# VH-VL binders against Pre-rRNA-processing protein TSR1 homolog (Tsr1): the designs that were tried, part 19

Target 1, 166 residues: Pre-rRNA-processing protein TSR1 homolog (Tsr1), of Drosophila melanogaster (Fruit fly) (q9vp47r84to249)
Amino acid sequence: APFLVCLLPMHEQIDPMSALEILKSCDSELVVENSPSGIVYINLPRFKQRFAFVTPPVGRGNELIALDYLKVCDTTLLLTTAAFGDDEIFDRWGQRIFNMMSAQGIPTPVVALMDLESINPKRRPAAKQAAQKVISKLLPEEKIMQLDTASEALNVMRRIGGQKKR
Short names: E, the ipSAE of ESMFold2; O, the ipSAE of OpenDDE; V2, 0.75 times the mean of E and O plus 0.25 times the DockQ between their complexes.

## First folded at step 7 (VH-VL; framework fv_nisevokitug)

Design a51 (from a45 with heavy chain F107W; at its last look DockQ between E and O 0.49; V2 from the best seeds 0.00; counts 0 for: pae E 6.3 > 2)
Fold by OpenDDE, look of step 7:
Structure a51 (fold): chain C 166 residues (1-166), chain A 122 residues (1-122), chain B 108 residues (1-108)
Amino acid sequence: as target 1 above (166 residues)
Amino acid sequence: QVQLVQSGAEVKKPGSSVKVSCKASGGTFSSYAISWVRQAPGQGLEWMGGIIPIFGTAYYAQKFQGRVTITADESTSTAYMELSSLRSEDTAVYYCARSGELTDTSWAFDIWGQGTLVTVSS
Amino acid sequence: SYELTQPPSVSVAPGQTARITCGANNIGSKSVHWYQQKAGQAPVLVVSDDSDRPSGIPERISGSNSGNTATLTISRVEAGDEADYYCQVWDSSSDHYVFGTGTKVTVL
């Protein structure tokens, strides 16, 4: 069975499909299969693993629906971005859903930082540090993973594939 | 064995609404997609929409968006299809059908309900 | 919209082979499923994913898919095979399940 992965934006303006496109680029031998209901299957021969990606609706009013997604999935990949500033790593939606995750005892997620390459190169180290600081407060001992390049995408896939299935 | 059992036949007036139920028994419910497919007399099969109960989010054929509501109750393993603003052309047998589980590659409809005849007439 | 075209009817003598086609642009790149529907009954899945046979379906029924045509083949046709047959795909562009127009198989 594939790893069922929930792509969860921590900011309402993040397009989870952008993250998925980056993940699809992680390997040239990657095979994508489309299925109904927005489920995207990725076969990664290098790891001899299959992944299934789902994206819950986000925004006010969709919190309970999103939690249902998280409860079913083997892994949650939290999507963050450097594009909106150091003070907007999580928006109100992100903070709220994270609190709900914690309250429900959902396993520790993987956290990805996107769009670091979209900001001034001189600010990238500071931006990454700011994002890590936010994540460290919420998830002690967790390291944020960059998700901008194919190589980084491969690392994210490797981490997900190394996790224990529910 | 897994079965889908639907509610009984309905006779409705134009402009009214109908709600058909589909109860699953003998297997898992929440992680499988349930779709609704209708068939007008002497016509072919037409997909209306579906839902994955555990997600609670329904998806619809464009033709029926705004007029059909699909829901599911996990506690009773029952899916529902409500069609509003009924017209004579909505007269059909309505089927619920189970398609692939979340971890399956195949999304064929492997289990079908017995069908519910909905007749819309003045 | 994506449409699947089937012949309206196919007539076959007992013991002969019936072939039902389902045509669409590049349908060979999709997973095609087939359903049998006898009069007054719900559809039954008889072929999934182009050529896979569900449990309980006789080996006489098989499927293939390539190019622009999927085909359901029923060998050694019996009277009990008389039914309507529908092909079906999922269209990723519109996120719709699409059924073929249906084929009535008559056993002579």
Scores: ipSAE 0.207, ipTM 0.758, lowest interface PAE 2.2, mean pLDDT 93
Fold by ESMFold2, look of step 7:
Structure a51 (fold): chain C 166 residues (1-166), chain A 122 residues (1-122), chain B 108 residues (1-108)
Amino acid sequence: as target 1 above (166 residues)
Amino acid sequence: QVQLVQSGAEVKKPGSSVKVSCKASGGTFSSYAISWVRQAPGQGLEWMGGIIPIFGTAYYAQKFQGRVTITADESTSTAYMELSSLRSEDTAVYYCARSGELTDTSWAFDIWGQGTLVTVSS
Amino acid sequence: SYELTQPPSVSVAPGQTARITCGANNIGSKSVHWYQQKAGQAPVLVVSDDSDRPSGIPERISGSNSGNTATLTISRVEAGDEADYYCQVWDSSSDHYVFGTGTKVTVL
């Protein structure tokens, strides 16, 4: 059975397909399959693991639908971005869905920070620290994982695959 | 144990529409794919489209695009297929069938409804 | 427009082996599923993923898939095996589930 992962943007302007393309790049030996319904399967022979990625609709009016995705999945990869500044790690949508997710008892998610490599190199350490500070208020034990490169994607996949299945 | 129970036979005139229901019982509904497959008298099986109810988005075989609408109601564990602009060639048994896209990569149809005969006759 | 071609019929004596082929270009790269349909009944999955047998399907029914041909094999055929048999794949190039043309197995 594949490890079922929800890709959940915490900002409406995040395109989850961008994250998925980075994840697909994590290993030259990985195999990608697209299901009839558009679920993206990634088989990582190196880890002897299979992952299935689903992407819910986001934004106003999609909260209950997104929660249904979260309840079905084994884990959630929360997608955040450094591109819009430290106060935009979670936008209003992200805050709403996180509050609802927490109230439903959904397992602790993995958190990715994207687009750090698009920022002035001198700012990157401070931006990462600021993002981590925002996340630590909401998820005290979860460390943000950078997701800009193939090597970082492999680390994210390893973290996801190390979690318990439902 | 999952069972798929379909609505009863229908007799329709050309140009009308038919809506067939497929109710799931004895297991999870919303996370499995439900497909619709038809079989004209003496003919083979033809896939029409499907839906994963929790996602709410249907997908269709190209031949039926624009004439078929597939929906699901999670509260009643029921999927629906509506075929419009009926012709005599649409006379067939219509089946719903389940596949486990979210839970694994087995895209086989492991559970089938009993079938619904739709007869299009003037 | 991916098509799965099956022989229209196969006749076999009781106790012998029936082999039902399903032909298509490079079908060996796809997962092939097989269904049995008795007269007036819904199809029943008898083989999934080329060679996997669902619970309740006897071991004398088996499948294989390589190159341009998938094969359903029914050993020690019984009268109860008389049915129509369909192969099926998901074809990602057309985004369609595709069923084979069907094979009527007659037990002589």
Scores: ipSAE 0.077, ipTM 0.661, lowest interface PAE 6.3, mean pLDDT 88
ESMFold2 (binder alone), look of step 7: mean pLDDT 91; pTM 0.938

Design a52 (from a45 with heavy chain L102F; at its last look DockQ between E and O 0.05; V2 from the best seeds 0.00; counts 0 for: pae O 7.7 > 2, placed apart)
Fold by ESMFold2, look of step 7:
Structure a52 (fold): chain C 166 residues (1-166), chain A 122 residues (1-122), chain B 108 residues (1-108)
Amino acid sequence: as target 1 above (166 residues)
Amino acid sequence: QVQLVQSGAEVKKPGSSVKVSCKASGGTFSSYAISWVRQAPGQGLEWMGGIIPIFGTAYYAQKFQGRVTITADESTSTAYMELSSLRSEDTAVYYCARSGEFTDTSFAFDIWGQGTLVTVSS
Amino acid sequence: SYELTQPPSVSVAPGQTARITCGANNIGSKSVHWYQQKAGQAPVLVVSDDSDRPSGIPERISGSNSGNTATLTISRVEAGDEADYYCQVWDSSSDHYVFGTGTKVTVL
């Protein structure tokens, strides 16, 4: 059975397909299959693991539907972006769905930070540190994982594949 | 034992619509994909579309896009297929069938409903 | 569109072997499933993933898939094997489930 992963944008401007494209780039032997329902299956032979990625609808009005996705998945990859500044790591949607997720006792998610490479190189360390500060308030023991390159994608895939299967 | 039980046969006039139900019993419904497949008299099987009930988002074969609506009600473990603008060519047996996309990536239909005959005649 | 072609019919004597083909370009790269449908009944899955047999399906029903042809083999055919048989794949390029054209097996 594949390891079922929810890709959850924590900002309405994040396109989860952009994250998927980066994840698909993590290995040359990777095999991708799309299902009729829009589930993306990734077989990663070097880890002897199979993943199924699902992407809920996001934004106002979709909170209960998104929560249903979170309840059935083995783990969640929270997608954040450096592109909109420190007060936009979680937007209003992201804050709402995180509060609901926390109230339901869903297992600790993995947190990805995208678009750090779009920022002036001299400001990247400060931007990453600020994003980590935001995440630490909500998930004190969790470190953000950058997701901009193929090698970073491989690290993210290792982390999510190492989570306990639900 | 998981079973899919469908609603009874229907007779419809051209231009009307039909809604067929598919109720799951003896197991979980919302974590599987439910597809609809039809078979005209003396002909083969034709996939129409499906849904994963927990996600609520339906997907359709291109031929049926715009005429078919597939929904699910998790509280009653029931999927529905509605076909509109019926023609005589839509006379067929309509089946629901299950696949285990989350627990199995084979995409086989391992459980089928008994079928619902829809007759479209003037 | 990805089409799975089957012979319309196969006639076989009791005790002999029936072979039902399912042809398509590069079908060997796909997982092929087979269904048996007796008159007035719903289809029943008899082979999944090219060669796997669901619980309750006898050993004499088997499948293979390579190149451009998947084959369902029914050895020691019995009268009860008389049915229509369909192959099926998921085709990710079109995002469709595709059924074969169907094969009627007649036991002489």
Scores: ipSAE 0.027, ipTM 0.641, lowest interface PAE 7.3, mean pLDDT 87
Fold by OpenDDE, look of step 7:
Structure a52 (fold): chain C 166 residues (1-166), chain A 122 residues (1-122), chain B 108 residues (1-108)
Amino acid sequence: as target 1 above (166 residues)
Amino acid sequence: QVQLVQSGAEVKKPGSSVKVSCKASGGTFSSYAISWVRQAPGQGLEWMGGIIPIFGTAYYAQKFQGRVTITADESTSTAYMELSSLRSEDTAVYYCARSGEFTDTSFAFDIWGQGTLVTVSS
Amino acid sequence: SYELTQPPSVSVAPGQTARITCGANNIGSKSVHWYQQKAGQAPVLVVSDDSDRPSGIPERISGSNSGNTATLTISRVEAGDEADYYCQVWDSSSDHYVFGTGTKVTVL
């Protein structure tokens, strides 16, 4: 069975499909299959693994629905971005969902940082540090994973694939 | 035991601003949301907004957006609420209250400050 | 906006049971919390749907929630139970904390 992965934006302006496109670029031999249900399947021969990606609705009123997605998924990939400033790693939606995740005993998620390449090169180290600082407070000893390049995407897929299935 | 201690009573003129502080002691601060709730004399409780210190971003009730500013200082475990353009109807006891540690799904306010009376009069 | 409606007052004799209602559309699907506020004091959390009984709160205080009505029940009422009581929810649609209109409980 494939790894069922929930793509969960921690900011309302993050498009989870952007993250998925980056993940799709991680290997030239991967096979993508789109289902009518909206689930995106990725077969990654390199790892001899299959993944199924889902994206719950986000924003006000969708908290319980999102939690239902998280409860059935094997793992959750939290999507953050450097594009909105160091003080907006999580928006209010992200804050609420994370709180709910923790309280519900949902397994520790993988955290990705997107759009680091979109900001001023001089600011990138500071931006990454700021994001890591927030994550370290919320998830002690967890390292944020960049998700801008194909190589980084491969690392994210490797980490997800290495997790214990629920 | 965990406590929230607020600054003292204020008397203000219409059009002025007031800033109330709320200091947490005896426990963690950054991982909880601090909200501000006010109560006009003889009236009910009204939520104004809040902040989660770890994130640093405040959120507000629509009624007070643009007029209230909520901040937090993790180093001193203190939250602040500043209300500008004060009116007579802003006369109330203002409470800070703690809610929702990340390990708790509860959105209840389990700890309250003692309240700060703000009187707005000419 | 989401609104919680409570009766303005409830009178009860000592030893009897007081029931305070909190009405709202489909409130049964929400976590409802209750606060006690004695005269001149800050509110105190007495019931939370999402956590264990708050410290220091007696077993005779409990909450229930179904349909369009949440209810706070205070059994074996004592003089010390005289206070204002407020229900409260978090409304995900508006992202607001919402308090009920409040109920004054008088012990006769």
Scores: ipSAE 0.019, ipTM 0.563, lowest interface PAE 7.7, mean pLDDT 90
ESMFold2 (binder alone), look of step 7: mean pLDDT 91; pTM 0.944

Design a53 (from a45 with heavy chain T57I; at its last look DockQ between E and O 0.79; V2 from the best seeds 0.00; counts 0 for: pae E 7.2 > 2)
Fold by ESMFold2, look of step 7:
Order: C-alpha cells, then structure tokens, then sequence
Structure a53 (fold): chain C 166 residues (1-166), chain A 122 residues (1-122), chain B 108 residues (1-108)
C-alpha cells in the first residue's frame, strides 16, 4: 500500500499541481501513475517508497471535504508561498483550515515554502527567515522546507515518507 | 465474502432517467473505488465512471460527462449511478465493480455486482 | 484514445491450450488485467497485474505482457472455460479505464 499524502494549499493562489511537478523531479528512476480520480502515485524504487498524493478542493465551502482528506491521509504537506509576502503565508482559507485541522488532532504536518526563487536573490535569506517566523507561531517545532528544486523535492519526499503511517 | 448487490431490472421511456444502486456487504466500502461499467446486448464492456466514497468526488468517462451522476452514501455502504436523458442505445446491463485504489494501488476490478438490466423502449 | 484489440474468437479442443491476445501500442508498460465472463453472468477477475492470479483461480490460467501484446493462456482447456474474455488497462493519458474488444473462447 502507498503512503497517502494530502497536498493542502494554505493559500488559494497556490496550484498544488505545480508542487507535485517539482516533487516528481526528485529522482531520475521515479515512476508516476495517475488514477482516474486524480490521485498521483509516485514510486521511488531506489528508496523502496511508494506515495499516493491527493489534493482536496480548497476555498470557502470545502472545509468538511478537506477535513475528510486530512483524516484519512497518513500525513499532510502544507503548501505555502513566498510570492505574496509574509502576511500571505496562510491566506484566510489557510488560516481557517489550519484551525480546523488543529482542533481535530491531526498529526503535525510537513510545511513547504515555494517560490523563494521568484524573489530578489539578495532578499531570499531574510524572506525565508520571515516565513519561518510566521510558521513558528503556529507550528513551533516545524522547520519550513524550501520546495523550488529537485534536490529540495527529494528532501521533502524523504521527510514525508519518514512520517508515521496511519 | 465481500459482495456487491445491485438494484433490480428497470424498463424506462426515452428521455427519462434511471438510478441504479450498488450495496457493499461483508467488507469495507469507503476506501475502495466503485466504478460503473455497462454492456449493451451482444457487446463489450464500457467504463462509465467511478467514485472513491471517502473523498466523495466522482469522475466520469468523457462520453458520459453531463449525463451520468455517481454518488455514494457511506452510512449505508451504497453507491449510486444515475443516467439521464435515456436513449434506446442506453439499453444495457449496468455493473458496479470495485478496485483497491487506496489499499493496493491496483486498478483491477476484483469484485463485481450481479448487473442491472436497464431497457429503454418506446 | 487508447484501444485494446482482441481476436473476436478462439476455438480450442479440450485438453489443449488457448491463447488470447490483447494488442495495443506499448501495452507492455501497463498493468493488464483479465476477466472471464460466462453467458448471463458478471465478469470475474482471473488475472491481475499481467500475471498475478487471484485466490481460487486455477494455476492453468496464466498471463504475460511484453512489448505490444498481452496474452492470457489457458492450459488443459475444459468445457467450463467456454466464455468471453476481456483484457483491461487504466490509461493515464486519457484518465480512462479501457476494456479490450473481447474474445469468445469456444471449446470444441
């Protein structure tokens, strides 16, 4: 059975398929299969790991459906972006769903930060630290993981694959 | 001991709709995919669409998009397929079938219902 | 669209071997499943994932898949093997389940 991962955008402007394409680039021997339901299976033969990625609908009115995904998945990869500044790490949707998942006792998620490469290179270290500060207020023990490159994708894949299976 | 039991045969007029049920017993329901497959008289098998009940989101073959609605009720372990705007060429046996998409990543249909004959006449 | 082509019929004498082909471009890269359907009955899965046999399926029924052809092999054919046989894949390019055209096996 694959390790079931929920890809949860914490900002409505994040396209989870963009994150998934980066994750697909993490290893040259990686095998991808797409299901009719839109589930993306990723097999990493070199590491003997298999993943199934599901993406819930997001935005107002989808909270209960998204919670059902979170309850059945082994872990959640929270998707955040540096593109819109530190007050947009979680938008209103992201804040709302995070509060609901916290109340449900869902295991601590892994947090990815995307689009750091899209900002001025001289500001990237400070922007990453500012994003970490925002995340630390909500998840004090979680280090954000940058997700812009194939090597960063491999780090994320190994982190989520190391989570406890439900 | 897992079984899919479908509702009985139906005779329908052109332009009406039909809703076929598929009840799972003797096993888990919500973590499997339930697909609908039809077979016109003397013809082959044709996939129509499916649902994964725990996600509640259905997906459809392109040919049936807009005419078929697939739903599931976890509390009764029952999936439903509703086909609207019926035509004579919709006369077929309609099967439900399950796959272990979340349990084994297999896309094989390992358990089939007994089939429901829908006849569209007049 | 992705199409799976099967011969419409195969005739075989009892005790002999029936081979049912399922042809498609690069089908060897896909997991192929096989179903037996007797007259008036629902299909039954007899081979999954090219060559795996579900519980209760006799070992004389087997499958293989390479290149552009998947094959279902029924050794020591019995009268009870008379049925329609379908191959099936899931095609990721169209996001569709696809069934083969079907093969009627007649036992002489």
Amino acid sequence: as target 1 above (166 residues)
Amino acid sequence: QVQLVQSGAEVKKPGSSVKVSCKASGGTFSSYAISWVRQAPGQGLEWMGGIIPIFGIAYYAQKFQGRVTITADESTSTAYMELSSLRSEDTAVYYCARSGELTDTSFAFDIWGQGTLVTVSS
Amino acid sequence: SYELTQPPSVSVAPGQTARITCGANNIGSKSVHWYQQKAGQAPVLVVSDDSDRPSGIPERISGSNSGNTATLTISRVEAGDEADYYCQVWDSSSDHYVFGTGTKVTVL
Scores: ipSAE 0.032, ipTM 0.650, lowest interface PAE 7.2, mean pLDDT 87
Fold by OpenDDE, look of step 7:
Structure a53 (fold): chain C 166 residues (1-166), chain A 122 residues (1-122), chain B 108 residues (1-108)
Amino acid sequence: as target 1 above (166 residues)
Amino acid sequence: QVQLVQSGAEVKKPGSSVKVSCKASGGTFSSYAISWVRQAPGQGLEWMGGIIPIFGIAYYAQKFQGRVTITADESTSTAYMELSSLRSEDTAVYYCARSGELTDTSFAFDIWGQGTLVTVSS
Amino acid sequence: SYELTQPPSVSVAPGQTARITCGANNIGSKSVHWYQQKAGQAPVLVVSDDSDRPSGIPERISGSNSGNTATLTISRVEAGDEADYYCQVWDSSSDHYVFGTGTKVTVL
């Protein structure tokens, strides 16, 4: 069975499909398969693993639905971005859903930082540090993973594929 | 063993609506997708749409968009298909069928209900 | 729309081999599944490209797929094999499950 991965934007302006496109670029031998339900399957021969990506609806009113997604998925990939400033790593809904995750005993997620390449190069280290600071407050032992390049995408896939399935 | 049991035959007037149920027993419900497939008398199989109960998200064939509503109740392991604005050409046996998209990535229907005959006549 | 074309009927003598074709553009690149439907009954999955042999399905029923044609092969045909058979795919372009037109297999 594939690793079922939930792509969860922690900011309303993040397009999870953008993250998926970056993940699709992680390897030239990667095979993508679309499904009737809209789930996107990725076969990564390099790892001899298969992945299934789902994207729950986000925003006010979709909290319970999103939690259902998280409960059935093997892994949750929290999507964050450097594009909206150091004080907007999570929006209000992102913070709320994270609290709900914790309350429901959802396993520790993987956290990705996107769009670091879109900001001033001189600010990138500070931006990454700011994002890590926010994540460290919520997940003390968790290190944020960059998700801008194919190489970084491969690392994210490797981490996900190394996790224990539900 | 896992079974899908559907509600009984229906006789409806044109313009009315019909709601057919499909109850799963003997196994898991939420981790699979339930689709609805109909078959007019003497005709082939036609996919109408499906739902992933745990997600609560339904998807439909273009032909039935806006006229069919597929829902699911996880607490009772039951899926529903409601077809509105019924026409004579909607007379058919309606099947629910399970696909294992979330588990084995199969796009096949491995378990079928016994079918529900819906007759639309004036 | 993506369409799967099957012959309307196939006749076969007991003990012989029945072959049912399912034709479509580049169907060889898709996972093709086959269903058996006996009179008055629901369809039963008999061949799946994406999984092991369905439970209770004899080895004499098999599927192959190449180019523009998928084929269901029933060897050593028995009277009990008389049924309608449907091929099926998922069409990602249109987001539809697509069934073939169906083939009636008659055992002579």
Scores: ipSAE 0.609, ipTM 0.873, lowest interface PAE 1.0, mean pLDDT 94
ESMFold2 (binder alone), look of step 7: mean pLDDT 91; pTM 0.945

Design a54 (from a45 with heavy chain S30R T103Y, light chain S31R D95Y; at its last look DockQ between E and O 0.70; V2 from the best seeds 0.00; counts 0 for: pae E 3.3 > 2)
Fold by ESMFold2, look of step 7:
Structure a54 (fold): chain C 166 residues (1-166), chain A 122 residues (1-122), chain B 108 residues (1-108)
Amino acid sequence: as target 1 above (166 residues)
Amino acid sequence: QVQLVQSGAEVKKPGSSVKVSCKASGGTFRSYAISWVRQAPGQGLEWMGGIIPIFGTAYYAQKFQGRVTITADESTSTAYMELSSLRSEDTAVYYCARSGELYDTSFAFDIWGQGTLVTVSS
Amino acid sequence: SYELTQPPSVSVAPGQTARITCGANNIGSKRVHWYQQKAGQAPVLVVSDDSDRPSGIPERISGSNSGNTATLTISRVEAGDEADYYCQVWDSSSYHYVFGTGTKVTVL
């Protein structure tokens, strides 16, 4: 069976397909298959691992559906972005769904920060620190992982694959 | 031990719609894909679309986009297929079939319903 | 529009071998599944993933897939093997499940 991963945007404006394209770039030998339902399967021979990525609907009214995705998955990759400013790491949707995840006992997720390379270079260290502060309030043991480049994508894939399978 | 049991045969007039049910028993319903496949008399198998019940969003073969609606009800472990604007060429046996899209990448249909004959006649 | 082409019929004597082909461009890169459908019945999966047999399927039914042709082989054919046989793939380029045109196996 593949390792089932939920790609969960913590902001409604995050396009999870953008994150997935970066993850696909992590290794030239990976094999991608798309299912009828929109599941993206990645066979990564380097890790001897198969992954299945699912993407829930997000935004107001989708909370229960998104929780069902989270409950069926082995782990979750939380997607955050630096693009909308330090106070938009989680929007209201992200805050709601994260609180519901915690109440449901969903396994500790992996957290990615995208688009750090797209902001003013002088502000990047502060933006990364601000994102880490937001995450640390709720997940004190989790360090955010940057997800902008192929090498960063490989690190994220290794971290995901190291999570406990349900 | 999983079974798919479909609703009974139907006779319909052109221009109407039909809704066929597919009830699952003896296993996990919500995380398996349920597809609909039809077979006109003396013809081959034709995939129409499917749904994974837990995700709630159906997907359709291009030919049927706009005419078919596929839904699932987790509380009754039942999937539904509704085909609208019926024509005589829609006369067929309609099957539901299961695949393990969340569980593997083979996409084989391992369990089939018994089929539902829909006859469209004026 | 990805199409799987099968011969319309195959006739075989009892005890002999029937071979049913499923042709398509680069089908060898896909996972091919085979279904047996007896008269008045639903299809039954007899081979998955090119060559895997589901539980309860006898070893005399086998599959292979390479290049532009997948093949279902029924050795030591019995009268009970008389049925229609369909190949099937998932085609990610068109986002469609595609069934072959079907082959009627007649046991003489």
Scores: ipSAE 0.343, ipTM 0.757, lowest interface PAE 3.3, mean pLDDT 89
Fold by OpenDDE, look of step 7:
Structure a54 (fold): chain C 166 residues (1-166), chain A 122 residues (1-122), chain B 108 residues (1-108)
Amino acid sequence: as target 1 above (166 residues)
Amino acid sequence: QVQLVQSGAEVKKPGSSVKVSCKASGGTFRSYAISWVRQAPGQGLEWMGGIIPIFGTAYYAQKFQGRVTITADESTSTAYMELSSLRSEDTAVYYCARSGELYDTSFAFDIWGQGTLVTVSS
Amino acid sequence: SYELTQPPSVSVAPGQTARITCGANNIGSKRVHWYQQKAGQAPVLVVSDDSDRPSGIPERISGSNSGNTATLTISRVEAGDEADYYCQVWDSSSYHYVFGTGTKVTVL
């Protein structure tokens, strides 16, 4: 069975498909299959693994639906971005859904930081640190993973694939 | 043993609507995809659409877009297919089928309902 | 639209081997599944490319897929194998499940 991954934006303005496109670039030999349900399948021969990616609806009113997604997934990839500033790593939706995740006992997620390369190079270290600071408050033992390049995508895939399935 | 049990045969007039049910028993429901496939008399199999109950969003074959509605009730483990504006050519046996295990997406239908005959006649 | 073409009928004597083809462009790159449908019954999955053999399906039924042709092979055919057989794929381009035209297997 494939590793089922929930792509969960922690900001409503994050397009999870952008993250998926970066993940698709991690290896030239990967095979992508689409489904009408919105699930995207990736076969990654390098790891001898298959992945299935789902994206729940986000925003106010979709919290319970999103939680249902998280409950069936093997892991959750939290998507964050550096593009909106250091004070907007999580928006209200992100904070709310995270609290709900914690309350429901959902396993520790993987956290990705996107769009770091889109900001001023001089600000990138500070931006990354700011994002990590936010994550450390919520998940003390978790390190944020960058997700801008193919190599970073491969690392994310490797981490996900190394986790235990439900 | 997991089974899909469908509602009984229907006789409908042209222009009317029909709603067929498909109840799952003996296993999980929400983690699978339920599809509807029909077969006209003496003809082949035709996929109409499907739904993953936990996601709540249905997807349809282009041919039936706007005329078919697929829904699911997780509390009763039942999927529904409603076809409107019925025509004589809609006379067929309608099957519900489960695809795969969880999200394994083999895209194979491993469990089928017994079928529901819908007859459209003036 | 993506279409799967099967021969309308195949006749085979008991104990012989029946081969049913399913043709389409680059079908060899797709997951091909096969279904058996006996008269008056619902289809039954008999071959799946990506899963173990379905429960209750004998080893004498197998599938292969290469190039532009998928093939269902039924060895040591029995009277009980008389049925319609359908190939099926997922077409990611059109977002459709596509069934073959169907093949009637007659056991002589």
Scores: ipSAE 0.362, ipTM 0.791, lowest interface PAE 1.7, mean pLDDT 92
ESMFold2 (binder alone), look of step 7: mean pLDDT 92; pTM 0.945

